# VHH binders against q9p7j3: the designs that were tried, part 206

Target 1, 174 residues: q9p7j3
Amino acid sequence: MILPLFPETQVHVFVYENVSNCAAIHEQLISQNPIYDYAFLDAATILYKKQVYSAIIRALEDRRDEQMKTKTIHSEVILSLSPKTEISSAFRQFSMTKKSKNIVVVKIDSKLTEEEEFERLDKLVEGNRVEFSDEELQKLIDFKVLKKNYKLDPSTLENPLASILSSIALRGYS
Key: E = the ipSAE of ESMFold2; O = the ipSAE of OpenDDE; V2 = 0.75 times the mean of E and O plus 0.25 times the DockQ between their complexes.

## First folded at step 15 (VHH)

Design dc58 (framework vhh_6qgx_2; at its last look DockQ between E and O 0.76; V2 from the best seeds 0.71)
Fold by ESMFold2, look of step 16:
Structure dc58 (fold): chain B 174 residues (1-174), chain A 122 residues (1-122)
Amino acid sequence: as target 1 above (174 residues)
Amino acid sequence: QVQLVESGGGLVQAGGSLRLSCAASGFTFSDYTMAWFRRAPGKEREFVAAITWEGDDTFYADSVKGRFTISRDHAKNTVSLQMNSLRPEDTAVYYCAAASYDFGTPTEYDYWGQGTRVTVSA
């Protein structure tokens, strides 16, 4: 897809459930294999499509404004999901780990169609692709993790979207 | 200021062993993933081994698996690479590197040492 504010930036988002090879992917990340240049998120931390889109938009805005805190746009997406400014904390909270079961994968600045990018990614991830939709994400979320990551109390947990989006949009201004 | 200082390089005959060491300062050592990379003449830097900040898990390039062992000493803030059964193809400058996270994207190693030369003669 193309975001209206960033018409020259092609973005793809994929969701996989029942991923069996997160440890192997982690090894490839540590060795800096460029074939794995994506943002790999733990789906247990993602409840809404808008959560991911807001992080992507925040990362792209920070890149446009030369305000990125991380070295790549994909790492900036991971930071942008966090209400906090500390990079390693954001990665520990939102990234896929070797123990993750379900993942959300983001590609920014793709030179490929969605189908071409999927064919490439499908060779790397051993799992079942599902639709990037609120319905599918709601099946994969861990609400305890969501509550902790965004400090949601019972009242905000009943309608967490506004609190989450505000955290993403306002990070770094307080 | 962050410093990574490698030592232990030198000349060794094929089949021999060397132990590289990297002294780290200027950051909380236990919060970082440590790695060794190497660069042979005329080639790009390549990954050799890493030891993670969480759990001290180890990873190795296929070309060194079974021959090299990475370890670290939290009391001394050092990471070591024990290199056994050395081959002429292991000839390179070896660099110590550090990263504050190693998930989510291809790891960005924030800090690099100046390197130590290893030469393996036939």
Scores: ipSAE 0.697, ipTM 0.860, lowest interface PAE 1.0, mean pLDDT 90
Fold by ESMFold2-Fast, scan of step 15:
Structure dc58 (fold): chain B 174 residues (1-174), chain A 122 residues (1-122)
Amino acid sequence: as target 1 above (174 residues)
Amino acid sequence: QVQLVESGGGLVQAGGSLRLSCAASGFTFSDYTMAWFRRAPGKEREFVAAITWEGDDTFYADSVKGRFTISRDHAKNTVSLQMNSLRPEDTAVYYCAAASYDFGTPTEYDYWGQGTRVTVSA
């Protein structure tokens, strides 16, 4: 996918359910295996496509403006999902863990086509790929986690999109 | 100011053992994933072993599994690498590294020691 403000930036987002090898993926991340250069998110934290795109856009804006707080664009995407500016907190809130069952994977600045990334990633992730759509994400979300991460009350849980997007866009200003 | 200081390197004959230690100042090791990396002459830095901040889970490169053991002493704020059955190909400078987060992306090790040299003779 092409973003209007970042037309030269290739962005790919993949969703996997019933992943059985999150612990093995975590081991590869710790060893800095370059094949795993992605942002691995816990799908329990993602309700909307716009939530992911908002975080990507914020990360790309921070990179453009030389204001990144992390060392990589993929880490900046994870930070950008959080309403807080504390890096370790953001990672604990949104990242895949060894106990995750469903994940969202983001690739920025790929040298590969979307199809090539899919083929590569399918070899790394032992799970079922599903469509990156609001419908599929809604099947994987944990509303208890969402409520905690974005400080939502029961009323906003019925229509949380604006609150989530505002939290991402205004991180550090509110 | 955060500092990592390695010790325990030296010259050893093949089949021998060495214990490397990493001491930290400026932070508590319990809050960080700790790792050992090594760099042989003319080669890129490679991962050796790690111990996670949550649960002290240990991970090893295939080349050292069964021979090396990483451990953490919370009271002394140290991380150690016990190296047994050393081989000439283990000759390298060994670096201690610390990361405040270790999931979601390839781990960004924020702090590095200066390294300690290990030479294994045939």
Scores: ipSAE 0.789, ipTM 0.884, lowest interface PAE 0.5, mean pLDDT 88
Fold by OpenDDE, look of step 16:
Structure dc58 (fold): chain B 174 residues (1-174), chain A 122 residues (1-122)
Amino acid sequence: as target 1 above (174 residues)
Amino acid sequence: QVQLVESGGGLVQAGGSLRLSCAASGFTFSDYTMAWFRRAPGKEREFVAAITWEGDDTFYADSVKGRFTISRDHAKNTVSLQMNSLRPEDTAVYYCAAASYDFGTPTEYDYWGQGTRVTVSA
């Protein structure tokens, strides 16, 4: 996928359910295995496609403006999901854990087609790929976690997307 | 200034044990995942073990699983590596490292120690 504002940057997003090897993936990440150069998100924290896209765009804007707070574009995506400025908080809120069962995987600056990237990623993730859609994400979300991450209340729950996007867009401006 | 100072290295016979320690200063220790790496002669640096900032998760390279144990002491700002059943192939300079965040992406470690040499004789 090509984003209109970043035509030279190819982005791919994949959703996996029933992932059995999240712990193994974590071992590879912490050991700095470069073939795991993705952003691995806990699907329990993601409700909308636009939530992911907004985070990606924010990260790309930060990179463009030389304002990245993290070391890599993928880590910046994870940070960008959070309304908090603390990097550790963002990772605790949104990143895949060894207990995760469903994940969203983001690839920035891909040189491969979506299908080629999937084939590559599919060797790393032991789970079932599902469509990247609001419908599928809605099945995987933990609303308790979502409410906590974005401090949603009964009034904002009427339109959680607006609140989420505002949180992402205005991070660091409060 | 940030410092990671390793200690505990030395010469040991195969089958023996060593306990490495890393003393951290100059940063908020409790906010960092701590790890051990090693570099053997003529080889690239490789991951050995890691423990999360909260100390609730540990990770090990396959080559050291069941033999090495990583732990941390928040009160003392130290991370330790208990190495049992040492093998000649464990001979290397062992480095302590700290990362401000982990999981989600390949970990980028912010700080590194100078290393301590471990030599395991046959």
Scores: ipSAE 0.688, ipTM 0.853, lowest interface PAE 0.6, mean pLDDT 94
ESMFold2 (binder alone), look of step 16: mean pLDDT 81; pTM 0.830

Design dc59 (framework vhh_6qgx_2)
Fold by ESMFold2-Fast, scan of step 15:
Structure dc59 (fold): chain B 174 residues (1-174), chain A 122 residues (1-122)
Amino acid sequence: as target 1 above (174 residues)
Amino acid sequence: QVQLVESGGGLVQAGGSLRLSCAASGFTFSDYTMAWFRRAPGKEREFVAAITWEGDDTFYTDSVKGRFTISRDHAKNTVSLQMNSLRPEDTAVYYCATASYDFGTPTEYDYWGQGTRVTVSA
């Protein structure tokens, strides 16, 4: 995927369902294994492709402007999904945990092709890869989690896209 | 204002034991994942062991597994590393580090101590 505002930045997004080894992945993240340099999200928190892309674009804008609040672009993507600027809260809201069943994995600035990243990730993640599409994401979302994370009103839950994207774009105090 | 102070380093013979301790001021360790890293002379810093904020799960690098034990004392706001069967290749400066989150990305350890030196003689 090429982003119009960042045409030189290589972006890949992968979706895995029925993942059985999230605890093992968590261990590799704690030890800072460089092979695991990705953003690992809980798919229960992601409803739309645009939600992920908006967070990526915000993170890339913050990197361009030297305004990142975290140390890596992948961490900045996770922070950027949150309507608040508190790093720990954002990670607790959106990250894969050892209890996660379905995950979304983001890679930015890959030196590998998308095909090579698929081969690499399929060895690290014990689950079934599915298409990164709104249709597949809607099968994995937890609407209680989504509502809590974005403070959605019942009246907008049927079509929350604009509210979610606004929250990500403003990323703070709305 | 966060401060981490390591202690317990020193000179020990191969096969010996040392217990490293890390004390925190300015925050409570129980809310943080705690880790030990080391830097050998002329080398880059490497992960040694960690204990998670949720459930006190422990993790070790392969070269120390079975020899080192990480533990936490919530009442004393202290994390410890018991090092047994020490080898010359364990010679390094050992650093205590904290992370407020340990999910989602390779963990970003945000606060570090100044280190304690461990020398293992042949």
Scores: ipSAE 0.774, ipTM 0.877, lowest interface PAE 0.5, mean pLDDT 87

Design dc6 (framework vhh_6qgx_2)
Fold by ESMFold2-Fast, scan of step 15:
Structure dc6 (fold): chain B 174 residues (1-174), chain A 122 residues (1-122)
Amino acid sequence: as target 1 above (174 residues)
Amino acid sequence: QVQLVESGGGLVQAGGSLRLSCAASGFTFSNYTMAWFRRAPGKEREFVAAITWEGDDTFYTDSVKGRFTISRDHAKNTVSLQMNSLRPEDTAVYYCAAASYDFGTPTEYDYWGQGTRVTVSA
C-alpha cells in the first residue's frame, strides 16, 4: 500500500486469524529480536481498513514533524490508534498479547520486497493469512473492546467509523 | 520518574556464582517488565533475561539457560539475577532495564540503570 500523503513510504498490512503462537512472538518482542520489527495489533480492536490507515498517517505525520512520542514508527502507529496520548494505555488497548487469537501486523519502511515480507511473516506467525479488507476485519472485531477503547455510546455503535477516525486525527484534543 | 540502581557485580573465578540486584524507585515495579542486558568490551548490548509484569513469566537468552535465574521481590521492589556456573564469556557490564509495556512491538525499555561490572577469570 502507497499512501497519497506519503508516496515514498512503503506500507504493508497483514491479517492473520487463528494464531497459535502469540506467546512465542511476545517472547521475541521482549528480547528485542530485530526480525520482529513490526507493529502487532489485536484484531479484536480493528474494525476498518481506514482505522489502520488513519493511525499510520498520523504516525508518519508525527515522524515528519519530529514530534513522535515513542522511539519507533511501529510503536507510534500503536499509540496513534488511541484517542489518548498515554503510551502504556494505548499498548494495553490495541497490542497483540500472548492470549490474542487474531492479529493485524503493520510494516512501515520495509527493506524487503513485498513477497519477501509475506514469506518472512508467514514463518513468524502460526496462523491463517486473510485479506486486509473490511469484510475480513468485521469477522474478527470485538465490539465490547471497540466500545471501551474509543468510548463509544450506543448511538454511535451502529456506524462508528467517523467517530473512530476523528478520535485518531484529534487524539487528545476532542 | 523511575530510578534503577544495580549492585552485586565483582570479580569471580570460572565456575563461581554472583547475585546481581536491581532496586527500583518512583513507581511500583510490579507494573513493569524487568530485564537484564549486558555489554562485553567491544561488543553490542545483548539481552540476558526478563521477567514480565503480567504473570512473572521468565525468559532467557540461550547461552544462559539453566545457569542464570531472574526473580523479583514485590515487597522490596527489586529484581535479581542469580548467576551460576559463570564462564569467562559472561564478562560484561550488566544493566537492569524496565518497560511499562512489553506487547505490540520490540519492547522499548525506557528506564535503565548505570550498570554493574562482572569479571569472570579463567
Scores: ipSAE 0.787, ipTM 0.880, lowest interface PAE 0.4, mean pLDDT 88

Design dc60 (framework vhh_6qgx_2)
Fold by ESMFold2-Fast, scan of step 15:
Structure dc60 (fold): chain B 174 residues (1-174), chain A 122 residues (1-122)
Amino acid sequence: as target 1 above (174 residues)
Amino acid sequence: QVQLVESGGGLVQAGGSLRLSCAASGFTFSDYTMAWFRRAPGKEREFVAAITWEGDDTFYTDSVKGRFTISRDHAKNTVSLQMNSLRPEDTAVYYCAVASYDFGTPTEYDYWGQGTRVTVSA
């Protein structure tokens, strides 16, 4: 996919359900295996495509402006999902863990086509790929986790999208 | 501020053993994933072993599995690497590293020690 403000940046987002090897992926992340250079998110934390795109756009803006708080663009995407600027909290709130069952995988600056990334990632992730769509994400979300991460109350749950996007865009502000 | 100090390096004959230690200050072990990396003469730095902040899970690169054991002592705030059946190929400077988060992306080790030299003679 192409983003209007970042037309030369290759962005791919993949969704996997029923993943059985999150512990093995975690081991590869700890050893800094370069083939695992992605952002691995827990799908329990993602409700909308726009939520992921907003975090990607914010991360790319921070990179463009030389204001990244993390060392890599993929880490900056994870941070950008959080309404706070504290890195460890953002990672604990949104990242895949060894106990995750459904994941969202983001690749930025891919030198491969979407099909080639899919073929590579399918070898790394033992699960069922599903469409990156609001419909599929709504099957995987944990609303208790979402409410806690974005501090939603019953009045905002009638339109959580606006609240979530504002939290991402303002990150660390009012 | 986080500080890491390695010790225990030295010269040993092939087949021998060494125990490396990393003393940490400025944090508690339960909050951080700890790892050992090494750099051999003329080569790039490579991962050796890690112990996770949650559950003390251990991981090793294939060439050291069964020979090296990583462990932590929470009371002394130290991480150790017991190296057995050493080979000339294990000759390197060994570095202790820590990461405050190990999820989501390839782990960013934010703090590194200065290294301790291990030389294994044939």
Scores: ipSAE 0.762, ipTM 0.869, lowest interface PAE 0.5, mean pLDDT 87

Design dc61 (framework vhh_6qgx_2)
Fold by ESMFold2-Fast, scan of step 15:
Structure dc61 (fold): chain B 174 residues (1-174), chain A 122 residues (1-122)
Amino acid sequence: as target 1 above (174 residues)
Amino acid sequence: QVQLVESGGGLVQAGGSLRLSCAASGFTFSDYTMAWFRRAPGKEREFVAAITWEGDDTFYTDSVKGRFTISRDHAKNTVSLQMNSLRPEDTAVYYCASASYDFGTPTEYDYWGQGTRVTVSA
C-alpha cells in the first residue's frame, strides 16, 4: 500500500480472525525475536481502515520530523492510535494480548511485496486471514472498547470516524 | 529516575550455581516486565529470561531452560536469576532490563543495569 505523503514507504496491513497462538507470539515479542518486527493490534480496537492509516501517517510524520516518542516505527504506530501521549496506556489499549482472538498486523518499511509478507505472516499467525476492509473490521470491533479508548459520548458515537481521526491527528492536544 | 543494579556475579566452576539479583529503584516494578540478557566477549547481546508484569509468566531461551529460574519479589522490588548446572558457555556479563509494556511489538526494554560478570571455569 501507498500513502499520499509517503509514497516511498512500503506499508502493509493484515487482518486475522480466530487466532489461537497469541500467547506464543507474545513470547517471541518479549525475547525480541527480529522475525516478529511488526505492530500487532487487537482487532477489538479498530473500526475503520482510515483509523489504521491515520495512525500510520502520524507515526511517519513524527519520524520525518524527529519527534518519535518510541524507539521503533511500529511502536510509534501503536502510540499514534491513542489520543494521549502516554506510551504504556496506548499499548494496553490497542495491542494484541495473549488473550486476543482477532488481530490487525502492520508492517512499515517492508522490502517485500504484499504477497510475500502474507506468506511470512501466515507462518507466524495461527488464524484465518481476512480482507483489510471496513466490512471485515466491523465484524471484529468491540464497541465498548472503542468508546472507552476514544472517550466517546452519545453525541460523538453518531460520527465516530471524525472523532477518532481527530483524536489521532491531535494526539497530546485533545 | 529509574535505576537497576545487578549483583551476585563471580567466578564459579562448571556444574556450580550462582544467584544474580537485580534491585530496582525509581518505579513500582510490579508494573514492569523484567528480563535478563547477557553478552559474552566478542558476541552480541542475547535474551536469557523474562518475567511478565501481568501474571508473572516466565520465559527462557532454549540453552538455559531447566537450568535457570527467574523470579521476582514484589515487596523487595527485586528480580533474581537462579543459575544451576553452569557451563563455560554461560560466561558473560549479565544485564537486568525492564519494560513498561511487552505487547504489540518486539519489547523495547527502557532501562538497563550496568551488568554483573559471570565467569564459569572448565
Scores: ipSAE 0.783, ipTM 0.877, lowest interface PAE 0.4, mean pLDDT 88

Design dc62 (framework vhh_6qgx_2)
Fold by ESMFold2-Fast, scan of step 15:
Structure dc62 (fold): chain B 174 residues (1-174), chain A 122 residues (1-122)
Amino acid sequence: as target 1 above (174 residues)
Amino acid sequence: QVQLVESGGGLVQAGGSLRLSCAASGFTFSDYTMAWFRRAPGKEREFVAAITWEGDDTFYTDSVKGRFTISRDHAKNTVSLQMNSLRPEDTAVYYCAATSYDFGTPTEYDYWGQGTRVTVSA
């Protein structure tokens, strides 16, 4: 996909359920294997497509403005999902772990088409690919995790999208 | 305040052994994944071995599997790399690195030592 605000930037988002090899992926991440240059998110933390796109847009804005707090655009996406600027906290809250079962994978600045990235990721991820859609994401979300990560109170639970998007946009300011 | 200090490097003949040590201070050692990287003259830095903060899981690059062993001593805040059956190709400066709990992208090691030189003669 091409983002209207960043038409020059290639963005791909993939969703996998029932992933059995998160521990093996973690090993590749620890050794800094460049083939794994993606943002691997725990799907338990993602409720809407707009949540992911807002974090991507925030990360791209910070890169454009030379205000990234992490070393890579993919790390900046993970940080941008968090309402705070603590890097380790953001990674603990949103990243895939070796115990994750469902994941969202983001690729920015791909030189490959979406189909070519699917072919590559299908070799790296042992799971079932599903559509990147609000309907599919809502089957994988953990509402307790979501409420904790975004500090959602009872008054915002019936309309969490606006609260989540505001948290991403105001990261580090409130 | 965070400091990693390597020691144990030196000159050794092919087939010999060396034990590298990394003394960590300025942070809660048990909360960090520790790793060894190396850089041979004229080459970029490469991963050698790591030991995770949770569970002490160990990982090695293929060229050192079965020859090198990474371990840590929680009482001494020390990570060690036991290097056996050394080869001339293992000649490099060896760096200790540390990162707090990190997943989701290729791991960004936040803290690095100054390195210790290992020379393996043929």
Scores: ipSAE 0.710, ipTM 0.854, lowest interface PAE 0.7, mean pLDDT 87

Design dc63 (framework vhh_6qgx_2)
Fold by ESMFold2-Fast, scan of step 15:
Structure dc63 (fold): chain B 174 residues (1-174), chain A 122 residues (1-122)
Amino acid sequence: as target 1 above (174 residues)
Amino acid sequence: QVQLVESGGGLVQAGGSLRLSCAASGFTFSDYTMAWFRRAPGKEREFVAAITWEGDDTFYTDSVKGRFTISRDHAKNTVSLQMNSLRPEDTAVYYCAAVSYDFGTPTEYDYWGQGTRVTVSA
């Protein structure tokens, strides 16, 4: 995908359901295996394509402005999903865990084509790849998790998109 | 004032044992994944072992699996690395590291000790 403010930045987003090897992926992340240089999100936390794109845009803006709070662009994407600026809280709220079953994987600044990234990532993730679409994401979301992460009340839960996007765009703006 | 202070390094002959300890202060120890890394002369820092904040799961690099054991003592805020059957290639400076999140991306450890030197002679 091409982002209007960052047309030179290569962005790929992948969705996998029924993933059986999240614990093995977690082990590779802990050991800092560079092959796993992606942002791994729990699909239970993602309702819309725009939610992911907004976090990516915010992370890229922070990198452009030399305002990143984390050390990598992929970590900054995870932080940018959170309405707070506390790094560990954001990771606990949005990241894949060893118990995850469905994941969203983000790659920024790939030197590979989208097809080559698909081939590479399909070898790392033992699950079924599905389309990155609002329809597929809606099948994987956990509304209790979404409500808690974005502090949605019953009135905003009926139309959460605007609230979620505002939370991402205004994170840490006091 | 976060601090990680390593101890237990020294000189040992091949086949010997050493126990490294890392004393942690200034943060809530039980919320952190603890790890050991090492850097041999002229090499980059490499992962050795980790113990997770959730469930005390342990992970090891292949070259030390079966020889090294990582453990933690929550009452003393200490993580330890028991090194058995030491080999000359284990010669390195060993670093303790801590992080509050070990998922989502390749782990970026927040806090590092200054290291303790381990020399294994043939």
Scores: ipSAE 0.778, ipTM 0.874, lowest interface PAE 0.5, mean pLDDT 88

Design dc64 (framework vhh_6qgx_2)
Fold by ESMFold2-Fast, scan of step 15:
Structure dc64 (fold): chain B 174 residues (1-174), chain A 122 residues (1-122)
Amino acid sequence: as target 1 above (174 residues)
Amino acid sequence: QVQLVESGGGLVQAGGSLRLSCAASGFTFSDYTMAWFRRAPGKEREFVAAITWEGDDTFYTDSVKGRFTISRDHAKNTVSLQMNSLRPEDTAVYYCAAPSYDFGTPTEYDYWGQGTRVTVSA
């Protein structure tokens, strides 16, 4: 995937359901295994493709402008999903945990093709790969988690897309 | 302010044992994964072992599995590394470290001690 404002940046997004080895993946993250250089998100927090792309674009804009609050582009993507600027809170809200069942995996600046990333990730993730689509994401979302993370009231929960995208784009201004 | 202070380093002969300790202050200890890293002369810093804040799950680099044991004492706010069957290749300065967060991406360790020196002679 190519982003119009960042045409030289390679972006890949993968979705896995029924993942059984999140604890093992977490172990590799703690030990800084370089093979696991991805952003691992809990799919319970992601409702739309545009939600993920908005966070990626915000992270890339902050990197371009030398305004990143975290040390890596993948960490910045996780932070950028949050409506607030507090790093620890954002990671608790959106990251995969050892108890996660469905995950969204983001790779930026890959030196590999999308097919090669699939081959690598399929070896690391013990789950069923599904299409990165709004339809598939809507099967994995937890609306209680979404409501809490974006502070949605009943009126915005009926059509949350605009509210979520505004929260990501205007992080730190509300 | 988060402070990590290591102790227990020294000189030991191959096959010997040492116990390293890290005393932590300035934060809620139970909220953090704690790790040990080492830096051998002329080499980059490498991961050695970690213990999670929830469930005390332990992780080790392959070269120390079965020889080193990491543990933590929540009441004393310490993490320890028991090093058995030491080899000359284990000679390094050992550092205690803690991250601000440890989910979703390869963990970035923000807080570091000053290090304790371990020398293993043949």
Scores: ipSAE 0.699, ipTM 0.852, lowest interface PAE 0.6, mean pLDDT 87

Design dc65 (framework vhh_6qgx_2)
Fold by ESMFold2-Fast, scan of step 15:
Structure dc65 (fold): chain B 174 residues (1-174), chain A 122 residues (1-122)
Amino acid sequence: as target 1 above (174 residues)
Amino acid sequence: QVQLVESGGGLVQAGGSLRLSCAASGFTFSDYTMAWFRRAPGKEREFVAAITWEGDDTFYTDSVKGRFTISRDHAKNTVSLQMNSLRPEDTAVYYCAAHSYDFGTPTEYDYWGQGTRVTVSA
């Protein structure tokens, strides 16, 4: 991924469907296993590539400006998906859970190539890797979850992209 | 002011039992995942057990599974670790920890206790 204001920041985004070991992954996150140093998102909450990229850009801007509200860049990405600045709420809304079936995994500042991250993640995640594309994400989204997380009205639900991006970019201003 | 206060540590013979308790104050206890970690002399801190904020799901490191039981009492704002069939290898300082949101990443726990020492003699 090319980030205009962060051209040297390595960013990788992976999508897995039909994941059978989310409970085991969740245990590794609770036990603070450093091998799992990624942001694990529930794919039910992600509709667009731009949604993820906007959250990444916002997190990197907050890190640059020394305004991070969370302890790591990966946790800041999760917070940045939320239209609010309340950390607990953002994590409950967007993080994978033991009941998740499909996940989006974000890695920032990787010291590995994309191919090496694929090899590593494929050992951690028991599921089918699919392309990070709007078409694949649309198959995994839960529109009830999306509507609730971004407070979308029926009039915006059929074309919510602009509303979602504005919510992410204007977090803390509205 | 947030505070986690551990108690119940001590010296016990191999095969014995101890119950550790952690009293929590200064935050909304029911919103937090609670955990126990330990550090043996000369070693890094390791995970022991956790109980989640939603559903009271429990998780254990392999070496204590079946011997230790984590539980929480919402009325008393306490988390407890019942340790049975203790082994010399369980000798460590045990720490109570709290985290206020779900784990989408292996971030640091928000709050830590001062620790309580457990010594298991052969």
Scores: ipSAE 0.535, ipTM 0.759, lowest interface PAE 1.3, mean pLDDT 87

Design dc66 (framework vhh_6qgx_2)
Fold by ESMFold2-Fast, scan of step 15:
Structure dc66 (fold): chain B 174 residues (1-174), chain A 122 residues (1-122)
Amino acid sequence: as target 1 above (174 residues)
Amino acid sequence: QVQLVESGGGLVQAGGSLRLSCAASGFTFSDYTMAWFRRAPGKEREFVAAITWEGDDTFYTDSVKGRFTISRDHAKNTVSLQMNSLRPEDTAVYYCAALSYDFGTPTEYDYWGQGTRVTVSA
């Protein structure tokens, strides 16, 4: 995909449902296995494609401006999903856990095509890949998790897109 | 001031045992996943074992499974590595490391000790 503000940056986003090996993936993240250099998100926290893209754009802006708060672009994407600047809270709120069933996987700066990344990632993730679309994401979201993560009230819960995007864009300035 | 201080390294004969300890200070120990890495002369640093901040789940690299045991003592702010049935190929400098959150992506460990040397003779 092409991002208007970052046309030279390769970005791939994959969605997997019914993942059975999140504990094994977690093990590889702890051991710093470089094959697993992706951002692994819990799909229960993601409602819209624009939510993911907004976090990616914010992370790329922070990298461009030399103001990343984390050590890698993928960790910066996870942080950028959060309305807060606290790294540990962002990871607890949005990351895949060993109990996750559906995940969203982000790759930035890939030297591979989307199909080549899929072939690689399919060897790492034991689940069913689905289309990265608002329709598919809406089947996997947990609205209680979304409400808690973005501090949504009843008036915004039925149409939360603008509130979520504002929270990501204005992270730390609420 | 954050510190990780390793101890317990030394010289041991093949088949012997050593217990490494890492004393942590200057951060909330219970919120961190703790790990041991090692580096043999002329080689890259490799993962050995980890114990997670939540639930004390343990992970090991294949070459040490069944021989090494990682544990932590929350009251003493220490993590330990019990090394049994040591082999010459276990010869390395062993490093203690702390990671503030261990999910989502392979992040660089936040804090590292200076290392303790382990030499296993034939």
Scores: ipSAE 0.647, ipTM 0.835, lowest interface PAE 1.0, mean pLDDT 88

